# Designs tried in a protein design chat: VHH binders against Protein ECM9 (ECM9). Part 28

Target 1, 377 residues: Protein ECM9 (ECM9), of Saccharomyces cerevisiae (q02202)
Amino acid sequence: MQSSLPLCREFFEKITAYLDYHDFRLTITANQPSITLPYYVDEKAHSIELIIFKTTFLSLFQEAHTYFNKTFSDQSGISNENIYYMTVGFLLTTPENKTVYNVHEDLLKRYFQDNSVLVIPDLLVKEVRLIQRLLCSSNNRINKSSSLWILYRKLFVLSLDANTLVLPDILFVFHSSGSQHFSNYYCWNTARWFYDNLPYNKRIELFNLTKRFCFQNVKDCSSWSALAYMVCQQEEKKTDNIRDFQRLTSSFNVPFKINKVDLNFQVQPADAFTQELVKWIDRTYAADWPPYLCLLQITKFNITLRIEMDSVLLTWRNEILNFEENSGHIKMINNTPIVPEKFSNDLLTSVNFAHFGYKKLFLNKFLDKNKKEQSDS
Below, E stands for the ipSAE of ESMFold2; O stands for the ipSAE of OpenDDE; V2 stands for 0.75 times the mean of E and O plus 0.25 times the DockQ between their complexes.

## First folded at step 14 (VHH; framework vhh_8ghr_2)

Design s4 (from r5 with S55D; at its last look DockQ between E and O 0.33; V2 from the best seeds 0.00; counts 0 for: pae E 16.6 > 2)
Fold by OpenDDE, look of step 14:
Structure s4 (fold): chain B 377 residues (1-377), chain A 121 residues (1-121)
Amino acid sequence: as target 1 above (377 residues)
Amino acid sequence: EVQLVESGGGLVQPGGSLRLSCAASGFTFSEYEAIGWVRRAPGKGEELVARIYPDSGYTSYADSVKGRFTISADISKNTAYLQMNSLRVEDTAVYYCARESFYGTEGFDYWGQGTLVTVSS
């Protein structure tokens, strides 16, 4: 039976093509006059880029929307497969449509309960790739879609039931998505979720990936926040992530799986990381807040680390004093160090103002917090 | 079929050392499995002595053996080891090697036949 959704089906087939390729890029771009094809595929030796043109994008939406309306008006000729393809079209075009999301999720649930619900070969594998590739798309609406990231968690749980214990290319997804979209909260929030629910080796890999990413993306507050979490997990949040995993298993009728996490497991000792971070900050003259915030967050949750930080605090204090003595008082507006106008053309001095300014901010926040804790205790 | 086969048990004097081996077959050490050494002493309950995730190298020990026993694994041989040093009479037990899945509802899902360790003067 010819799918009443030929465009959505075609899209599904294209986006789930080359399943072995982890480096798959989905790009949505304006129409090009020279290209009449609905899609352009750029195949490289190790990467594939699927380019969807705006017209194609809109056509997909229209097709999906038309079918959606039909399903409500006339139930004749409706198939689960068509509904699925419809939802796929919407995941691309309107990922935050909750109604469609629910329909999509329901189909997946039903499929896993009864494989006869959908006649799509290797649906789980394709679904995973679909969502991964959407999350790694160039489009901010798609790659930052909270719904899709939630679905990604659900697919992980489903993959476990299918004896695929780990989704392929999880790390790549975080890296790719994070790289394409600055401060992707949902991406890195999901990274935290995975960190709590993955086996130790994968946690290590994820940690290292995150650390590397942070060091390369100093301004990315979301990734740095995730890194801080991975270093010093908040017990409450950890528990919540684990519970959420269990909730999802239950929701999808996946046999109950206990995440056998050793609470004492540490990828890197917090003190070692703290030292590394401090050294990195000093070496690179970090001129953005996220590294300092990360340090602040880590030290907030570890009393032992606070004590060890005394030497660092003293050193930084002296550095700040010395800098201010020589270059002038560091002014802050809205927790942002201000570079005096006279130094605006001096890159080195500008960086120093930011660097020492954020050190100053760190110290202030660190000390304030300690005072509050002492006053409350 | 998943099989675990322990070896290396025997009689040893207090203060002595033994090295137990657990050869695993039917599965490969992966990030999803832990290997544990569990001992059963006469008249005593089951005690998890040590656990290792071979892929990550992450290990844990019971307090009773901490500092004396070392669990390790050779992924290439699909074998786990328990180095037991400074053995005590109270360490006398049948030592079982067992597999644990990272994701699961139960603790250890496969057990070896056990190897007897007797510490006696």
Scores: ipSAE 0.669, ipTM 0.859, lowest interface PAE 0.9, mean pLDDT 91
Fold by ESMFold2, look of step 14:
Structure s4 (fold): chain B 377 residues (1-377), chain A 121 residues (1-121)
Amino acid sequence: as target 1 above (377 residues)
Amino acid sequence: EVQLVESGGGLVQPGGSLRLSCAASGFTFSEYEAIGWVRRAPGKGEELVARIYPDSGYTSYADSVKGRFTISADISKNTAYLQMNSLRVEDTAVYYCARESFYGTEGFDYWGQGTLVTVSS
């Protein structure tokens, strides 16, 4: 058996190697004069970093590209395995190349219907490991690839028929990918999809991970929006995610198993979370918008919570009025509170302008939302 | 070898209480899988009455037993329990302890032999 695509095969072996750690990061960086190796593995107590040097990255692209062009000529050495390794090289270097993505996906679909299509040991485990670790990349082109996140959903569906342990470890990817890229829409939109399709125990774990992430990364609007989604029951969006799951199971001929899921299940009731969030805002003098937007999103679709907010709205309105009487009118530009120049060196007053400014913005948007809802009735 | 052994069944009057036990071996409760109690009455089908995920403590109940039955687990003893209060004649059944597979409440892969609960005067 003749070995082709040695660089892409070596990359596949490196990125799919078994490593018993809780965190993974993939980094592409400039060559270092003191390091002549194409790869470097930095192992720490709780994390592993796989470093790919730029000349290695470019060589992987060139090898894959050369092989791709060969598939349009009658040269020897073309096989399904070599096509697979070529696509692996492209998933790293140009993950949004739709032609190559479709070839990679086609090979996987054919493999899961007929295992003789690809003779690669432990292929499902290695494929899942490959995609998970690509999504743990610090490189924006790779980490924010919509194609890779969609492939991850498809691998989840395939794993249900293959009885793989991928499902127990699925939470790691969201924390690692989210922490490496601020307000990562693709990561957190995928977390919503998984939340609606995971078993209850894993939904609890994903909710708690998302909640912890939000309070540790207060300015991350994508994670707060995902948390709001998980707290409130947005029936239309939940239905869309479930239908997409069903579409994927049909596409792969995976038997759709009716899951007797309690549709009323909530990890934390929306009224309890709302009370906790209001208390947290008041206690910490929250001065960033995403927590307020989260509260606005939760109350938008729940008439009972709108009524329960009356006491909060009155309290906040009085606080805003008192602050403006003592410190001056809060000026807003593009929905952002402005700290007057005369207070620029007064840290407490600067925080208070932001805090009460965002409370004022919340009240205006909440009242405008209620005005529209009441007029429609 | 995976084994589930039920105990604690018997005869009880309406309004009385029983506590069922399920001793497990060959796997650990602290994993992501659930333990369920399923009952089968004569002339009726199977009903999942209660489920627990021991790692998280999450529980769920059939509407027919909600508020009357309580499921719990002792991880150190690898044992699940079903406390059945305010028993009714309709609760008469053979009660099975079962391990739920990764996905879904009806995906039980291992079952005990069952313990009979009879509610009558």
Scores: ipSAE 0.000, ipTM 0.234, lowest interface PAE 16.6, mean pLDDT 81
ESMFold2 (binder alone), look of step 14: mean pLDDT 80; pTM 0.812

Design s5 (from r5 with S101L; at its last look DockQ between E and O 0.01; V2 from the best seeds 0.00; counts 0 for: pae E 22.7 > 2, off the site)
Fold by OpenDDE, look of step 14:
Structure s5 (fold): chain B 377 residues (1-377), chain A 121 residues (1-121)
Amino acid sequence: as target 1 above (377 residues)
Amino acid sequence: EVQLVESGGGLVQPGGSLRLSCAASGFTFSEYEAIGWVRRAPGKGEELVARIYPSSGYTSYADSVKGRFTISADISKNTAYLQMNSLRVEDTAVYYCARELFYGTEGFDYWGQGTLVTVSS
């Protein structure tokens, strides 16, 4: 039966083309006067970019919307396949539409219960690629869609089948999405979820990826927060992530209900990472808060580590004092070090004010926390 | 078909050493598989001695063998090993290697035939 949603179907076919390519970029851009085609595909040796023009985007929305309305008014001629393609159109255009999301999820569930519900070859594989590629899109509304990231978790659970045990290119998705969209909370929150639910080798890879990403993106607070979590997992949150995994397995009738996580597993000892982080901060003259915040978070959850930090604290204190003696008192507004106007054109001094300022902030927060904990004990 | 075949068991004096091997076939040591050494001593229950995730190299040991036994794996050979040092009479048992999936509700799903380790003076 010919789909009554030719545009949505076409989009689905395009976005799920080249399934073996992990480096797939979805770009939504303004219409180009010289291009009359609804799509443009830029194929490179190792990467593919699918460009959707605004008019095409809108047409997809309209088609999906029209069908949506039809579904509610006239149930004649409705097929699950058409509904699926409709939902695909909406995932692109309005990913946060909860109604459509639920319909989409329901179809997936039904498909896995009875494959006859949808006649789409390799649906799971294509679905995974669809969502991955949406999450790696250039559009903030799409790549930062909480709904899509949640769906990605669900797809992971669904993939725990004999045929597709693990989602392909998980690490690439985090890297790509995170790189395209600064401080993508949902991306890195999902990274936490995966960290708790992936096998050890993949955890290691994810940790290393995250660490590398953080060191390259000093201002990305979301990724640094994820890194801190991976280093010093909060037991409660870990448990929640595991429970959520189990909940999803149950919800989708997946036989793999247990994540056999060793709670004692550590990718990198917290002390070793802390040392590395401190050295990195010092070496790079980190002038943004996230690294320090990461350090603060790690030390918050590890008492032993706090003790080991004494030497660092002393050193940093002395450094700060020395700096202030020579360059003036570091002022902070809203926990942001202020660079005096007289040094605004001095890059080195400006960086130093930020660097030592955040060290100062770190020390203050660290010590304040310790005092509170001592008072509460 | 998944198969595990143990070898290397035998008679050894207290304080001696043995190296057990577990050759796996029908699957590869991916991120999702762990290999465990489980021993059964006469009159005693089953004890997980050591576990390894070959892909990551992550290992765990029972307290009873910690510091004496070392579990390892060669991914290229699809074989796991248990180096047993400082053997004690109480280590006498049939040693089984078994596969465990990271995801699942069950414990070990495939077992070898076992190899007898006898520690006696």
Scores: ipSAE 0.294, ipTM 0.662, lowest interface PAE 1.3, mean pLDDT 90
Fold by ESMFold2, look of step 14:
Structure s5 (fold): chain B 377 residues (1-377), chain A 121 residues (1-121)
Amino acid sequence: as target 1 above (377 residues)
Amino acid sequence: EVQLVESGGGLVQPGGSLRLSCAASGFTFSEYEAIGWVRRAPGKGEELVARIYPSSGYTSYADSVKGRFTISADISKNTAYLQMNSLRVEDTAVYYCARELFYGTEGFDYWGQGTLVTVSS
């Protein structure tokens, strides 16, 4: 019997191979002049890179679309396995196609109710690896896909219910995906969701990974926002992500379990983190806004912490005044400090305009918040 | 109610001196407030001439007046001063006292009525 969808099946086999390798990268690149192979696999001691050449990528797209059109005409040769492989091709090439996404999800739901729906060995493990490896690709359309990130949350819930799987390789996915796409909103929003729903030992690891990532990627506003969320969550526990987890468990008929000890766990007290962040800003002459916004967000929700900032505010005010006396007034356009033209060739002075400019912006926003709360209450 | 009242303007010959005063009421000088002197000359736009943060004594000046003008404040009298020496015809303008808050905006939120300074021979 002839295989339908040979290209999509081959892709699935390639992307789900090497199940014991957690460092797996997917790259889509231009064909090399003399290469006729559809794929190249670069095996290293601890990592795999799967390279898909552009003509192969386009052929996968065409094969999946041709099969999709066949399903509308109800022609012979339609099977659950072929529908699944078609949806895999679409998750790679057009991950935001909602019709196909819903078909993919429906097949998974039916499979978990009745394993005979799909005859694919180790399907749950392969599905988890498929989604993880798609999210770790350098392709922005795939890496940024809200649908794939939502599916990843669902696979986490299903992995708990199956009782045959350990947790997904969460730390690698967030680090790799965050690194591949600057300020990846969907990645870091999902990290918040996992932080709220992970057991405490994994929560510690995710917090420390996020903190390290932020200090290594200072301009990444999405990661800093996630870090601020994690610090604040220790103080004021928002339940939105816990409720979403409950909704997903109900949707899949998975018993909801909550660990009361993990809800009370603190990795780093907010005042200790705040002191560390202020010291880091001062020591490094931080010249980018995200660390300051993180500080502003953390101090917003704790009256004691807002009061403890008084000494910092006074010190920073005096530093700004001294700088402006020596170097001139700091002008702001769209909340961005402007370096005067006469200093544009002086790198040290240019950094100082940004540093003290963002301190000035922070002071204005922090004090305006306190003023409004005094007058409004 | 915040009020700023200027005084001390008038006619003076080139090379002469004037002292402007800005009496503040409805607030007391704090560590986050600055008092500025802004001038508007005929046919010209606004120019911030001098600024002081009264609580710390920090001051700044426009290049056009450095070495000739001195801004000061007396916290006990809630008053800021602008000593203008070596006056030039180009200094002819209406001089406004204005308050700047660090928290809120970069600009000035309260202005006085202005006092005219005329420098002519």
Scores: ipSAE 0.000, ipTM 0.119, lowest interface PAE 22.7, mean pLDDT 81
ESMFold2 (binder alone), look of step 14: mean pLDDT 80; pTM 0.813

## First folded at step 15 (VHH; framework vhh_8ghr_2)

Design u1 (from s3 with G107D; at its last look DockQ between E and O 0.03; V2 from the best seeds 0.00; counts 0 for: pae E 18.8 > 2, off the site)
Fold by ESMFold2, look of step 15:
Structure u1 (fold): chain B 377 residues (1-377), chain A 121 residues (1-121)
Amino acid sequence: as target 1 above (377 residues)
Amino acid sequence: EVQLVESGGGLVQPGGSLRLSCAASGFTFSEYEAIGWVRRAPGKGEELVARIYPSSGYTRYADSVKGRFTISADISKNTAYLQMNSLRVEDTAVYYCARESFYGTEDFDYWGQGTLVTVSS
C-alpha cells in the first residue's frame, strides 16, 4: 500500500516529522556534480534542514502529476489517502495549482467532519506542521504562495472548533517566514488578517511582535505597512478581514462569533506610537524610507495627529536647512536621496544624506495636499 | 487577573452523579477561547475530559467519558458546568477547570485550583 506515491509519502513524513526544540527549514537547491543523494537532512543542535535537490524535486512533481492524471481514467487505484499524498506533492512543488488545492482543502474539510475519511494518524497536527514548515521555506514559490497563506487562515479557523486538538504557532510563523523572505507581502498581509480576528490579549502579542520585527528589519516595507495598518485600525476599523473570518467560520461550520470586547483595537494609542516613532527616527538617524511612510500613513486620517506634527515638521525643516547649508543640497532621484560619490566611503555623511533626505521627502509628501498617495504595502 | 474557581466536588457512590461548576472572573466567555475540564488521577498524567466553546455550545469529550459527562456553560452567570453521570471508580481525580489559549487546543493559559471527586463505596 505504501508503494504508491513513494516520493510524496516520504517527503510528507520528512516535512511533518516531530521536532523537539528544533527549527525546521526546507531548501530546494540545484544539483551538485559531487553529490549523488536525492535529498539530505542536515541536523544541527537546534535546527533541521531538509535539502531537496532539483532533480528529486522535479521527480516529486512528476509523481504527483502522473497520479493526478490517473484520477480521470482509472478508478481502481484511487483512495482518499493517495489523493491526499498527491495533493501534498503539488503543494510542495506547484502550490498555486488551484484545482489540486481545492481537492486538498475538500479532503481536509471532510476529515474535519468525519475522521474516517482519512486514515492517517494525527492528520490535523501533521497538516498544521506541514503548512507552517512550507510557509517558512526559503523557496519564494512556496513561501510567497497566496494559496498556502489562505490555507493557513483556514487551519486557524479549524483550530478554533472544540472538536480539534491542534496548535497553530502563529507568532513563530510570522517571525520565521518574514525573516526568510524580505518584504513578504503575503506573510504580512496575513498578519493583518490575524490582527483583526485575534482576541484582545493575543492581538497585543502580535502587535508587539510586528513592531519588534519592524525595528529590527528597518528596510522591510511590507512589515512596516502591516504595522501602520495595525496602528490605524483603532481609528479606521476596517471590516474586510472580519467579514472574511465570518465567511470561513460559516463555511466550515465552526460556530464562532466575534465578542464585542475583542473588537477593541486600542493596543498602543496612535499618538503614543507616533511620538515613539518620531523619537526613534531622530535618535537613530533613520536612513530608510519605510518608517517615514509608516508615519505618513498613520497621520493621514487623524487631524489631531496632523496638528501635533507641526512642531516636528518645523524642527525637521530647520535640521534639513542646516544640513544643506553645511553639506550641500540633497539630490533626489525617484524619491530616493542620492549620496554624492565623494562621500560614498564616508558612512556618517552617507547616513546623514539619507536621513535628512528622507525627512525632506516626508515633509514634501506630508505638506502636499494635492499629491496623490503613493504608499506601497 | 483571570480567575477560575471550581466547586461541586466530593464523595459519591459508583453509578451516582455530580455536577462541577467553574465560575470565571476577570474575563467574559470569549467566542474564540474554549473552557475545558482536565482531570488528574493519582499517579497518572493530565487528561482533557471535556471542552466547550461557550457561545456556540460546541463540545468535545474524551472517549473515556463520552455519553456519561456533559459540559455546558451559562454565559449570563459566566460559569461552566460538568455534569458527571454514571460515575465509576476510575473517574476519581482532581478536576481542574482551564481556559485554552486562543492560539491552540493544547495550550491552557489559566487554571483553577481543582476540586476533588472521589468515587467509592
Scores: ipSAE 0.000, ipTM 0.129, lowest interface PAE 18.8, mean pLDDT 82
Fold by OpenDDE, look of step 15:
Structure u1 (fold): chain B 377 residues (1-377), chain A 121 residues (1-121)
Amino acid sequence: as target 1 above (377 residues)
Amino acid sequence: EVQLVESGGGLVQPGGSLRLSCAASGFTFSEYEAIGWVRRAPGKGEELVARIYPSSGYTRYADSVKGRFTISADISKNTAYLQMNSLRVEDTAVYYCARESFYGTEDFDYWGQGTLVTVSS
């Protein structure tokens, strides 16, 4: 039966094509006068980029929506394959459509119960590839789609089935998605989720990936928050993400081999990381709040760490005092250090105002928290 | 302790073949673990020759060796291989096996001692 959705099908075939590259990027861009092809593949030394032009994107949108309208008006002669391709078109063009998302998920569930529901070879592998590559899109609407990230969690659960040929390349997805879009909350929130639900070896890898990412992206508050969570989780052992995982497993009538989640894990001890972070802050003259906030979050839950921080606090205090004596008092507006106008063109002094300013803010918040805890005890 | 040990290097004539082996210890080829072959030729910088994710079978080759070299891995032996065919004089280098530090970054943190490959008439 000729697919009534030739464009969506073609897109699916292209986006799920096996490529001997892990570094995949999906780009949606304006039409180029010199290019008449609906798609362009750019193979680079370290990455492959699939480029979809605006006209192609719109055509896919139109095809998918047209079929959607037809299907809901007349249920006769509808094939599951066509519905699936329709949903693929929506995942690209309108990923936050909840109705279509539910249709897509339902179809997958049915497929896993009965493989005859969809006659698509290697559908699970292709589905995982589809979602991963969508999440690695240059398009903000797609890569920051909460629905797609949720679907990715679900696919991870499904992939744990013994019959799954390919597991999600989760580390690449986080790195790629995070690198393409600043402070991708859903990306790093999902990273937290995976961190809690991965085996120990993979957890370590994810932690290291996140740490490296943060050190390279000082302003990315979402990734730093995730890093703080990962460090704190070693002691706090929050079970929310684990419970969610269990919920998802239950939602899929797939016999799940319950991997016992080890809550007693040490990836990097909090004290060791704290020391590393402090050194990094000092070495790099960190001039953004996220590293300090991360430090604050980590030191909040552990009294021992607080005690160890005393020497750091004293040192930073003295540094701040010395700086203020020489350069003037650091003023804060809405927890942002203000650089005096006379230094606006002095990059070094500006950075120092930010660096010492955030140290000052850290100290103030640290001491304030300690006071509150003492008052509540 | 993570260790990588290369073997199989030697002297070969142009057009000849060699197979390098990299035995890994201290870690297992996981789903996200990549092994690369990096060569250093005299007077030249480092060149990533080939990379493999053993679990998935994904491979990447430098253009200079594409079609001539094949990287593979045996998960059961925790060993990676580089089959080098149609060797050229310009392939002369010390070949290192290395583990990728972070998934998808092609940064390497652990290296073997290297094995010398000399292609000479």
Scores: ipSAE 0.000, ipTM 0.215, lowest interface PAE 14.2, mean pLDDT 87
ESMFold2 (binder alone), look of step 15: mean pLDDT 80; pTM 0.817

